# Ledger of designs, part 8: VH-VL binders against Protein mesh

Target 1, 209 residues: Protein mesh, of Bombyx mori (Silk moth) (h9jiq1r811to1019)
Amino acid sequence: GVAGIFGDPHIVTFDDLQYTFNGKGEYVLVRVDHSQLKLDVQGRFEQVPRNIHGAVNATHLTSVVAASNNSQTIEVRLRPQHAQWRYRLDVFANGKRVYFDRTALRVQYFPGVTVYQPMYVLNQSEIVVMFSSGAGLEVVENRGFMTARVYLPWTFMNQTRGLFGNWSLDVNDDFTRPDGTLASVDLNNFQSAHRDFAQHWQLTDREQR

## First folded at step 6 (VH-VL)

Design s10 (from s9 with heavy chain T103S Y105W; framework fv_satralizumab)
Fold by ESMFold2-Fast, scan of step 6:
Structure s10 (fold): chain C 209 residues (1-209), chain A 120 residues (1-120), chain B 107 residues (1-107)
Amino acid sequence: as target 1 above (209 residues)
Amino acid sequence: QVQLQESGPGLVKPSETLSLTCAVSGYSISSDYYWSWVRQPPGEGLEWIGFIYYSGETYYNPSLQGRVTISRDNSKNTLYLQMNSLRAEDTAVYYCARDSYYSGWSFDYWGEGTLVTVSS
Amino acid sequence: DIQMTQSPSSLSASVGDSVTITCQASQSIDNYLNWYQQKPGKAPELLIYDASNLETGVPSRFSGSGSGTDFTFTISSLEAEDAATYYCQQYDNWPYTFGQGTKVEIE
């Protein structure tokens, strides 16, 4: 199964429900608490610079942090927009910046996790994270905007929580808050998705990885 | 290659409603970006009218609020501008434009423009 | 609304000359300013974004500078095809606003 964040941003859940997200701060994208997989993937959303946005709030994904059992924590972070970087993603393993070998395989091995940097495509940066538990994370940056996808084996169906939904094969369960209550969301009103559901998955400073 | 092409009635009478279309090719208007309308009276400068975001939210220049509606038809990949209570001062070339934030915040693609003359 | 004022409103110059246009914002807009070129009968075309960044495919004779409230646009060696009206535009806040335009004519 796959779930992800795309665009400005919109979210596609493991049950293939789509909704608009415009939160600011750190949020739980997905959590899994299973005997064979413990996974916590968090996203940081920052206000798009003042430019065009005086009347309507707009945020974008700027960092994804993934932690899994028996592995180093991987963060993939967007480089500043006007820095003119050809490759715009920075990678951190347990808080330490990772540098890839440009002349050999673009693969780094860490306890419990492998990080792969595909060859650069013009205006596109990509990082693939593969946990020994079977969970995967793909982060793509195109022209200053990040997208992220999380891949999970079907073994973990109905074991997920967070903005990416419960993966119950029933889309009606996807707006489940951390306390287990189900939010009533009007998908034609983006404020409803945020107010009634997404903001409840926002993390405090202490909970951020 | 992204292309925008405006079309409209050319001549409209005062107090009538203006309806313009902007056909977009080479990119899906429901995928990303803000999509804006901008006008230019003959021999004068540019005035921004408003936008529609790819998700459907709109914002209008306060100077035109209450007279303007921007909408879209995703199945036809087309943008629309409707303006009521037309006056001679609304005579202008009307452009649609894609509002980009990837190479800087700017209008990166413009239509050719369509002239609207408001006269009796 | 943020008001944008250009100077001069028009100028005439010869091929090979250096020309400078200024743009002033009524309040600070940091570097959130674009410059467009509009040739007669055509839509505007982006030349400079974020006050000083040259758009891809635009000749290096065009440049921009400034921040806050005062901005300049320069053509270092004027070509015949540069006869056009040039507009500054702020995108610090909605509504977007444009300068009144500077018409550049070739002698």
Scores: ipSAE 0.000, ipTM 0.432, lowest interface PAE 14.9, mean pLDDT 83

Design s13 (from s9 with light chain Y96L; framework fv_satralizumab)
Fold by ESMFold2-Fast, scan of step 6:
Structure s13 (fold): chain C 209 residues (1-209), chain A 120 residues (1-120), chain B 107 residues (1-107)
Amino acid sequence: as target 1 above (209 residues)
Amino acid sequence: QVQLQESGPGLVKPSETLSLTCAVSGYSISSDYYWSWVRQPPGEGLEWIGFIYYSGETYYNPSLQGRVTISRDNSKNTLYLQMNSLRAEDTAVYYCARDSYYTGYSFDYWGEGTLVTVSS
Amino acid sequence: DIQMTQSPSSLSASVGDSVTITCQASQSIDNYLNWYQQKPGKAPELLIYDASNLETGVPSRFSGSGSGTDFTFTISSLEAEDAATYYCQQYDNWPLTFGQGTKVEIE
C-alpha cells in the first residue's frame, strides 16, 4: 500500500482516506512497531511565509526522517531560501550529508537502506529511500513544495499507526489517536481533522529522530 | 579534464559596456550544473556576480544594480558576461566557474581569470 | 544578504604548526559553507564543502567544522605550499557571499 502528504498539505492514508492537515512541528507519519517489522517515519511542518497580499496560516512539509530496525536513519530535507530553481533536497544518513555522483548511477548504500537520486528533471528534485524491510519512501520537491509517499508491502497491513492511518482496510478507524481512542472528524470542516486527530500525533523534542 | 578559459578586452572606459567570454572544454554546458561569474578587485576578496543554469535560467547579484546579463552559446560551448555602465570600482579579475550541487553548491572548476581595468 | 566575517585577516606560522581560521555568518546557515584556497596569481581551489567534507584529492591535513553561525577551518601540520589566502563561502541563500579572506604566510 501507499500513503502520502501532498499540496496544501493534504494526507491520503493507507486506506485511501483523504483529509486536510495544517499542523506545525514534528509529527508521526507512520509507525510500525512489530518484532520483525519496525518502521518510523516522521515529518516536520513549518509555516508558509506570508504573502504580501495577505497572511496564510498554512503549513508545508520541510523534512521527512525515516528509520527501520537495524538501519541507518535517513532524513530528506527541503533546502530553503533559494530564489531560483536549484536542486532543493538535502539527504542525511545518521546526521551526515549524502552526496550523489552522477557517474556512480546516483545510488548510495547504507546498512539496511539504499538511497537513490533519480534522473534530474528541471525544476523538480527527487529522492527515493528503500529499506531492506521492504518499506519505501519517495520525496519530491516541485516549486518549493515538498511531497512524500510511503510504500509498504502487505506484511505491514493492520500494523501501522500515525497520520497515515492504521491500514485496516476500513477508513472509519483511520482517525485513531496514540492512546487508542477514535477521533470524531468532520471532513467538511477542514480544521476538524487537525484539531481532533492529527495534533495528538505531534512529537516532543525528545521523540524526534 | 574540465577547463574554463576567460577572455576580454583588458581595458574599458567608464560608462561603457564590458563583454567577456568563457570557453568551456571537457564538458557540455547544456548537460548539467550552474555556470557562474565571480570577480575579484586587485588585492581584495571575491564577489559572486551571477549564474546561468544548464537549462538557460539566470540569477544576478542584486548589488550590481541590474547591470549584468549572463548568456551562453551551446553550439560553441561558451558562456558570456555583459556588464553595462562600468565604473572604476568594476576593475577586477573576472572568473567563470562551474557551480556543483553535487559538492555543496561549490565552485569545483575555475577559469584562470581575466583582468579588466576600467579607466579613462 | 548574509555577511561572512573571517578572523584573523592574516597570520604567519612555521612549517609543522597547526593553523586555525574562523568564519562567522550574520545569520544561521546550518552547514551550508565551503572553503577555498587561493595562491597568488591563481584561481581559487575548493578544499572543503558542506562545512566538513574534504574535496577529492585534497590532503587530509585540511579539515572543517561548525554549524549555524560559527565555522572553523584547520590545517593540522602546515606545509610550505599552504601559503595562500583562504576564503569561506555560504550557499544557504542567494546572493552567494564570501568572507573577506585570511592570508596565511610561512615564516
Scores: ipSAE 0.006, ipTM 0.478, lowest interface PAE 10.9, mean pLDDT 83

Design s14 (from s10 with light chain Y96L; framework fv_satralizumab)
Fold by ESMFold2-Fast, scan of step 6:
Structure s14 (fold): chain C 209 residues (1-209), chain A 120 residues (1-120), chain B 107 residues (1-107)
Amino acid sequence: as target 1 above (209 residues)
Amino acid sequence: QVQLQESGPGLVKPSETLSLTCAVSGYSISSDYYWSWVRQPPGEGLEWIGFIYYSGETYYNPSLQGRVTISRDNSKNTLYLQMNSLRAEDTAVYYCARDSYYSGWSFDYWGEGTLVTVSS
Amino acid sequence: DIQMTQSPSSLSASVGDSVTITCQASQSIDNYLNWYQQKPGKAPELLIYDASNLETGVPSRFSGSGSGTDFTFTISSLEAEDAATYYCQQYDNWPLTFGQGTKVEIE
């Protein structure tokens, strides 16, 4: 299955529930703690700069950090400012910058994870992260906005936690907080999803990768 | 504590292959960082040649692609530069340098440089 | 490739003067710019990274500013030992590219 965070931003869960997100800080996007798969994917959201696309009082995804089954920790980070530069996504492996160019180095191998930069498309940067565990992460930047998708084998259905939902095939339990309680979210009120659900998946400094 | 020291033939004829060595001390080249080569023709500016990452991956300036190879010997803690099809325009001081992505992809340690003259 | 253009190509100034060098990128590089000092017969030395951050051990009279395409490097009170060629270098994209250099001479 696939879940992701897109655009403006909104989230699509593994159960295909869609909701608006406008949190600031670091959040658990998806967590799996299963005998065959350990996965932790975290997202950082910052206020949109005043001079980018005219957006005000909005947040956007600026970093995704992921690790699986004792792999190196991979961070994909949005370069600040306008999307007029060719490579808008920086990659870090255990905190060390990884470099890709348009002509030669497109695949980098690390313990437990492979990182791939597809061919450059005008106004679009992309990084694909493939864990040996079978988990995948795709990060795309288009015109200064970052999106991310997480791909999991069907065998891990009903094992996910976080902003991307429980993958139970029942959208009614996707707003499950860390303590196991269900949030009542008004999908017509974009502040409701954050106040009643998403803020409970916000990370403290000690919990960040 | 980190020191880099280049060595080479000094004089090479046109169309021959240049081989340069950079001995590194005080830090293991297989532990971290990008390790780069930069050249400077006499009286002119700096030109970046390429790097080798501590894991072994290399990248070369497109202006020199196909003529240059950067390699290493981890047991000797040594970097190498080979450049083929030399011309008079390749006359320069050649530096090896450590490239720190922790400080703005900057060159934080440089060798003293070795002059290579290409003439017949 | 990103072209880096420095101005002026050379200058002469007296000890105690304030000196400013500019660096212009052919396209926006945000703050991904470093400044180096090269004294005659020696390798370059890093002074400023990420446009405005002073490297450890570098005197506070050196400073940098700018973002996007226009950058400045300033020596607030020139000393005799500052006679050197100064280079800007971008790291927004590969290949890494340097400006042509600015020679600073002491009168």
Scores: ipSAE 0.006, ipTM 0.470, lowest interface PAE 11.1, mean pLDDT 83

Design s15 (from s11 with light chain Y96L; framework fv_satralizumab)
Fold by ESMFold2-Fast, scan of step 6:
Structure s15 (fold): chain C 209 residues (1-209), chain A 121 residues (1-121), chain B 107 residues (1-107)
Amino acid sequence: as target 1 above (209 residues)
Amino acid sequence: QVQLQESGPGLVKPSETLSLTCAVSGYSISSDYYWSWVRQPPGEGLEWIGFIYYSGETYYNPSLQGRVTISRDNSKNTLYLQMNSLRAEDTAVYYCARDSYYGNYEYFDYWGEGTLVTVSS
Amino acid sequence: DIQMTQSPSSLSASVGDSVTITCQASQSIDNYLNWYQQKPGKAPELLIYDASNLETGVPSRFSGSGSGTDFTFTISSLEAEDAATYYCQQYDNWPLTFGQGTKVEIE
């Protein structure tokens, strides 16, 4: 299954529920915490002004951090919009910057995870992360918007938690808070999704990768 | 609310190093955006010098590469510009500016008042 | 570097006139162009962003259009307070570059 964050941002859960997100800070996108399998994918959202005097009513994805069993922690960060297309995303493995070129260095191997830069697409930067657990992460930047998709094998079904839902095959329980309670969310009111659901998945300083 | 204020020497001799300061209030320079320096020779147009990104990365205009350093002090919420090997042609009003970003848009939304630097012997 | 060329370098017009200035890029910059107004002794102020979007608080007599390499800035009914130098600026690629400026004088 697949779940992701797109654009400005819109979230699509593993159960194919779609909603608008406008939180600021670090959030759990998906977490699997099973005795045999662990996966933690976190996203950072920053406030971006809409006008020169404006308070910001929207956020954008600026970083995705992911780790799985026995793996190094991989972070993909958004670079300046006008940077060269292939340098618009920075990659870090356990906090150390990873470099790519068009030769053998396009693929980097780390304990428990492989990171690679796909072939060139005009005006688009892309990084793919594949964990030994079978979990995948794809980060794409296009014209200053970062998108992220998480790909999970069927073994993760009904074991996910976070902004990407619980993958129960029932969209009605995707707004499940960390304590297991269901949020009542008005999809026509973006503040409802944040206030009643998303803010409960916000990370403290101790939990950030 | 957001204000930028440049300061530094008004007169510098050729071959010396210029040091300018930009005090920022109303917004934390480590929170977001590019923080740029732009100069304008008297009676002429605007030339972009470079930036420091809120995370610390810098970029300099290739025309000035090797002569310019942009830095910051997050605890003082202050930006710095250092330019060495000064020439008479470096005489200009120097501005610091917030280079704001929203989606596909990027523009200078707040500018300092500017500080005139005259390079003469 | 992307070269930005404005035309004319200066113009004189009367209050109530319509004035137009153009900006040409040496290569395609899509819509990544801003327009700024600079009054004597002051820092520049943003008027138009992304080629055609009017900034909040800016009078509706100011407008922008164009894409690719050719851009236009128009003041539909000139006011005395519009005496200033106007600059286009591209943000498609580094380094950021400005046009040489167009001085608008009120006769």
Scores: ipSAE 0.006, ipTM 0.473, lowest interface PAE 12.0, mean pLDDT 83

Design s2 (from s1 with heavy chain T103S Y105W; framework fv_satralizumab)
Fold by ESMFold2-Fast, scan of step 6:
Structure s2 (fold): chain C 209 residues (1-209), chain A 120 residues (1-120), chain B 107 residues (1-107)
Amino acid sequence: as target 1 above (209 residues)
Amino acid sequence: QVQLQESGPGLVKPSETLSLTCAVSGYSISSDYYWSWVRQPPGEGLEWIGSIYYSGETYYNPSLQGRVTISRDNSKNTLYLQMNSLRAEDTAVYYCARDSYYSGWSFDYWGEGTLVTVSS
Amino acid sequence: DIQMTQSPSSLSASVGDSVTITCQASQSIDNYLNWYQQKPGKAPELLIYDASNLETGVPSRFSGSGSGTDFTFTISSLEAEDAATYYCQQYDNWPYTFGQGTKVEIE
């Protein structure tokens, strides 16, 4: 299965439910806690600075941090918008910046995780993260906007929590808060999704990886 | 191995247009990377002129933006630089270089440079 | 534009000496700084990228450090072939800017 963050941002859960939210700060995108398979994927959202003559309440993804059992923690971070560089993603492994060998394949091996920087993606920056557990993370930057997808094998089904839903194959329980309660969400109102569900998955500074 | 080779007129008169060519071998300029021009006046430091992305987008030093154009011909695997309204201060060795953005943004391959003298 | 200032502008040293060059940015550039070596009559050659990473094929006597506004380039044991001008270059923002260069001469 696949879940992700796209566009304005909208979220697509593992159950294929789509919703929009406008949260700011750090959030749990997906968490899996199983004796053989663990995964923690967190996202940071910041306000979009679009107009010098006005304010916009929209946010965008600026960082994704992921770790699985026995792996290093991988962060993929959007570079500042004020710069004119075209490759806008930086990668960190346990807090240390990752560099790819320009002569060899663009693949870096770490305990429990492999990070791949594709050679060619038209007008895009892209990083692929593959965990030994079978979990995958794909981060793409296009025009200064960052998107992310999480790929999970079927062994993780019905074991996920967070903004990407619980992967029960039933969209009605995707808005499960950390305390196990179901949120009542109006899908035509992104404020409802944020207020009633997404904000409850917000992390404190101590909880951020 | 990637190699770059600049060529140009050597001597140009003030107010004329400079046209430089950079032939690239060992790598296709349409495949990836930024491809850039950097100049160096005799006995002085380096100045970045501008870059072209493999997709065709161009970026110029604002100090030169009104009078410089960078282009390419993918079929000839060649880069071009045109600079208008030349002055004596434009006398410099002109380099083309590949700008790699994978393991940091750096000029990892340079041509040998071509001297352009602007004089009457 | 981001201004890059190197010090010293020139130095003379003997083979086996340790040589240090500094580069200061007018604003924070994180670690987005490269170091190049230019021998007389030749094109510049990349030595260090992203402040501290040694380019493939470059001798280990060359090293770089720093972040933000203050950067250091060191040659731990100078060799005769190291006589050259060294440039720092930032790529945090466009236009890319270079330091004025440091000329290293062997006594």
Scores: ipSAE 0.006, ipTM 0.490, lowest interface PAE 9.9, mean pLDDT 83

Design s5 (from s1 with light chain Y96L; framework fv_satralizumab)
Fold by ESMFold2-Fast, scan of step 6:
Structure s5 (fold): chain C 209 residues (1-209), chain A 120 residues (1-120), chain B 107 residues (1-107)
Amino acid sequence: as target 1 above (209 residues)
Amino acid sequence: QVQLQESGPGLVKPSETLSLTCAVSGYSISSDYYWSWVRQPPGEGLEWIGSIYYSGETYYNPSLQGRVTISRDNSKNTLYLQMNSLRAEDTAVYYCARDSYYTGYSFDYWGEGTLVTVSS
Amino acid sequence: DIQMTQSPSSLSASVGDSVTITCQASQSIDNYLNWYQQKPGKAPELLIYDASNLETGVPSRFSGSGSGTDFTFTISSLEAEDAATYYCQQYDNWPLTFGQGTKVEIE
């Protein structure tokens, strides 16, 4: 299965439910809390810089941090400085910057995880993270906007929690809060999705990676 | 083998518009790569002017104050540079170069350069 | 814009000597740096890309290293034909920028 954060931003869950996300700060995108299978993927959302007319006040994804059992923690981060139409993606493995040879060697191997930088599309930054657990993360930056997808093998079905929902093949269970209760969300009301569901998956400073 | 050859007027008066051409052989400019212009004032360093991607999108150095246009003619396999409001400071050798994202967005093929002198 | 500063601006050395040139970026550019050689009256030629990779056909006496903000370019055993100006260039961000150049003269 696949779930992700896209564009405007909106979230598409593992059950293909789509909803608008307007949070700021750090959030759990997906967590698997099984004794033999562990995964924690967190996203950071910051306010989009105001344009010259100040018309847009939205948030965007600026960092994704992923950790799985017996692997190094990988962070993919949107560069702090913007130069015209381009942003670049920075990669960190257990806090150390990762560098790629853009010609022959585009793969870096770490304990429990492989990081790959493809270059099939120009004007676009992309990083692919592959965990030995079978989980995958794809991060794409285009024109300063970052999107992320998480790929999970069927072994993680019915074990996911977070903004990407409970992967049960039933969209009605996707708005499950950390305490296990199901939120009643009005998809036509931005405040309902955030207040009643998404805000409950926001991380405190001590919980951030 | 890829070859680039610049041509231009040599002498241009202040406030006139510069027009340069770059004839490319051995590779189709519409197939891949960025195609770029770089200049070098006599005795000084290199300055990137701008680039055109094989799909037609252009990118310019902000220092040129919007006075530069890069274009191409796919049928003639030729690149063009137009720069208006010329000043004495625009005197330089102008190079056409291919910018390869396969080798670090490096300029892997260059023309021989054409000297442009701005003087009345 | 990312500013590239080379050191030294010029140097003189003898055939057989080892020569090192440095390049400093005003902000981190990862390993996104290229090195060029320009002989008088000629167009620049690519020597090294991605900080440390030799371009095809370039002699093995040329090498590069570094990441982030500090980079070095080395000629391990200088030859007479190496008399030239050497430029570093970053491609981390637009606009593409070059260092001011280092002139290598042979005694």
Scores: ipSAE 0.006, ipTM 0.501, lowest interface PAE 10.0, mean pLDDT 83

Design s6 (from s2 with light chain Y96L; framework fv_satralizumab)
Fold by ESMFold2-Fast, scan of step 6:
Structure s6 (fold): chain C 209 residues (1-209), chain A 120 residues (1-120), chain B 107 residues (1-107)
Amino acid sequence: as target 1 above (209 residues)
Amino acid sequence: QVQLQESGPGLVKPSETLSLTCAVSGYSISSDYYWSWVRQPPGEGLEWIGSIYYSGETYYNPSLQGRVTISRDNSKNTLYLQMNSLRAEDTAVYYCARDSYYSGWSFDYWGEGTLVTVSS
Amino acid sequence: DIQMTQSPSSLSASVGDSVTITCQASQSIDNYLNWYQQKPGKAPELLIYDASNLETGVPSRFSGSGSGTDFTFTISSLEAEDAATYYCQQYDNWPLTFGQGTKVEIE
């Protein structure tokens, strides 16, 4: 199954429910706690950078941090815009910068995780993270916006929690808060998803990876 | 409009710690861009020391990683460079510069530079 | 680290001459290269970004070209005020690295 967040930003859950996200700060995108798969994926959202002549009042995904059982923690950060779209994603493994040799070594191996930088696609930066546990993370930057997708084996259906939903095959319970209660979300009220659901998945400084 | 101005002690003894400041005017350092330090030994070329992103993340030249700290004070709109274990080879003019990633990725504004001499 | 090598290390030319400086990267950097001018006692000034784009306010006699590993910087008609050291700089990967510089002297 696949769940993800798009740059504008919108979230698509594992049950294929779509909703608008406008949060600021660090959030749990997906968490899995199973004997064969432990996964924690967190996203950071910041205000769109202000230009010299004004401000933009929108948020965007700027960092995704992921770790799985027995793996190093991988962070993919959005680099600011420049004239060429390549090299707009920075990668860190346990806090240390990862470098890719563009001509020879586009794959880096770490305990429990492999990181791959695909060949150039016009106007797009991409990093693929493959955990030994079977979980996958794809981060794509396009036009200055960062998107992230999480790929999980079907065997982990109904084991997920976070902004990406429960993966229960029923969209009606995707708005489950950390305490297990179900949020009543009015999708016609653009603030309801954030206030009643997403804000409850926000991390404190102590909980960030 | 954007102006950067470095200041520091001028003379530092070997094995001591260097502290430099860079006062920025005309733009808020917490709003955008990378803010960087670059040095130039007398008669030599330019060496990038490190950068701080407006959100606080730092990047350092690996050759200096263990000796250098870049920080900022948003309330004073000021950048700082601290370098420990100074030796004669660290004698250089130290520049602060804004690293623009709009219209290329380049150093578009520079301070005038401050000379640091490491001598006993 | 990506190593940047400039050629020549220095040159002398007369006002009105055309001069060319080259810069070679140790690995492909696409077009992620800038050129700076540094006059004696002054900070460097950006002239060209992304290999071929002229910075605002910079005279049109300055130009750049190239991609991959081989880059050129040209002054089409040298002026007296162009006496300076010129540096290329890559931003394809960290750490950021500069060429060793080319000193341009006016005869």
Scores: ipSAE 0.007, ipTM 0.460, lowest interface PAE 10.0, mean pLDDT 83

Design s7 (from s3 with light chain Y96L; framework fv_satralizumab)
Fold by ESMFold2-Fast, scan of step 6:
Structure s7 (fold): chain C 209 residues (1-209), chain A 121 residues (1-121), chain B 107 residues (1-107)
Amino acid sequence: as target 1 above (209 residues)
Amino acid sequence: QVQLQESGPGLVKPSETLSLTCAVSGYSISSDYYWSWVRQPPGEGLEWIGSIYYSGETYYNPSLQGRVTISRDNSKNTLYLQMNSLRAEDTAVYYCARDSYYGNYEYFDYWGEGTLVTVSS
Amino acid sequence: DIQMTQSPSSLSASVGDSVTITCQASQSIDNYLNWYQQKPGKAPELLIYDASNLETGVPSRFSGSGSGTDFTFTISSLEAEDAATYYCQQYDNWPLTFGQGTKVEIE
C-alpha cells in the first residue's frame, strides 16, 4: 500500500482516508515497531511565508526523516523558498550531506537503504529512498512544495501507526492516537482532525531523528 | 572549452547609462545555468549584480534594482548588462560569469577577463 | 541580505607555512559556501565549493571546513604561486554575497 502527504497539505492514509492537515512542528507520519519490521518516518512542517501565494497561517512539509531496521537515517529537506536553485531537495545520511550527478541517474548505497535521484524534470525535484525492509519513500518538490509518499509491502498491513493511519482496511479506525484511543473527527471541520487527532502525533525534541 | 569575454566603453560620465556585452563561446547560454554579472571596485571586494537563467528569468541584487537590466541574445550567444544613473561609486571591473549548479551545489566556474568601467566627468 | 565577513583582511607568510582564513556569515548558511582565489589583474577562480569540496584540478594543499555561520579555509603548505586575494561566497540565499577578501602575501 501507499500513503502520502501532499502540498497544501492533505494526507491520504493507507486505508485511502483523506483529510486536511495544518500542523506545525515535527510529526510521526508512519511508525512500525515490530521485532522483525521497524520503520519510522517523520515530517517537519513550517509556516508558509506570507509572500508565497498570499498564504497566512498555512503550513507546508519542509523535511522528511526516515529510518528502518539496521538502516542509516535518511533526511530529505526542502531548500529555502527564496533560494534560486534549479534542484530544491537536499539529502542527508546519518547527518552527512549526499550529492548526486545532475546528468545521470545516480544511486547511493548505505547500510540498509538505497537512495537515488531520478533525472531532473523542469521545476520538479525528486528523491527515492528504498529500505532493505521493503519500505519505500518518494519525495517530490514542485513549485516550492514538498510531497512525500510511503510505499509498504503487505507484510506491514495492520502494523502502521501515525498520521498515515493504521492500515486496517477500515477507514473508521484511522484516527487512532498514540495511546491507542480512537479520535472522533469531523471531516467537515478542518480543525477537528488536527485538534482531536494529528496534534497527538507531534514529536518532542527527544523523539526527533 | 567555455570562454566569456566582456566588452564596453571603458569611460562613462555620471548620470549616463552603462552598456556592456559578454560574448560566450564553447557553451550555449540557452542550454543551462545562470549567467551572471559581478563587479569589483578598485581595491575592494566582489559584488553580485544579477543573473539571467537559461530560460530567460532575471534576478537582481536589491541594492541595484531599478538601475540594472540584464538581457541576452540566444542567436548570438551573448549576454548584456545595462545600468542607469551612474555615479563615481559604480567605477569597477565588471565580470561576466557562469553560475553553474550540480544538484544543490552552486558556484561560479567560468569567468570573463573583466572590463574596467570608470565613471568620471 | 546575508553579510559575509572575512578575517584577517591581509596576512604575510613564508613558503611552507600553514595559512588559515576565516569567514563568518550573519546567519546560518548550512554548507552553502564557496572559496575563490584571485591573482592580481585576473578573474577569480573557484577552489572550494560546498564548504569543503575541492574543485577538480585544485591542489590538495587547499582545504575548507565549517558549517552554519563559521567557516575556515586553509593552505597547508604555502607556495609562491598562492600569493593572491581569497574570497568566500555564500549561495544559501539571494542576493549572492561575498566576503571582503583576504590578501595573502609571500615573503
Scores: ipSAE 0.007, ipTM 0.496, lowest interface PAE 9.1, mean pLDDT 84

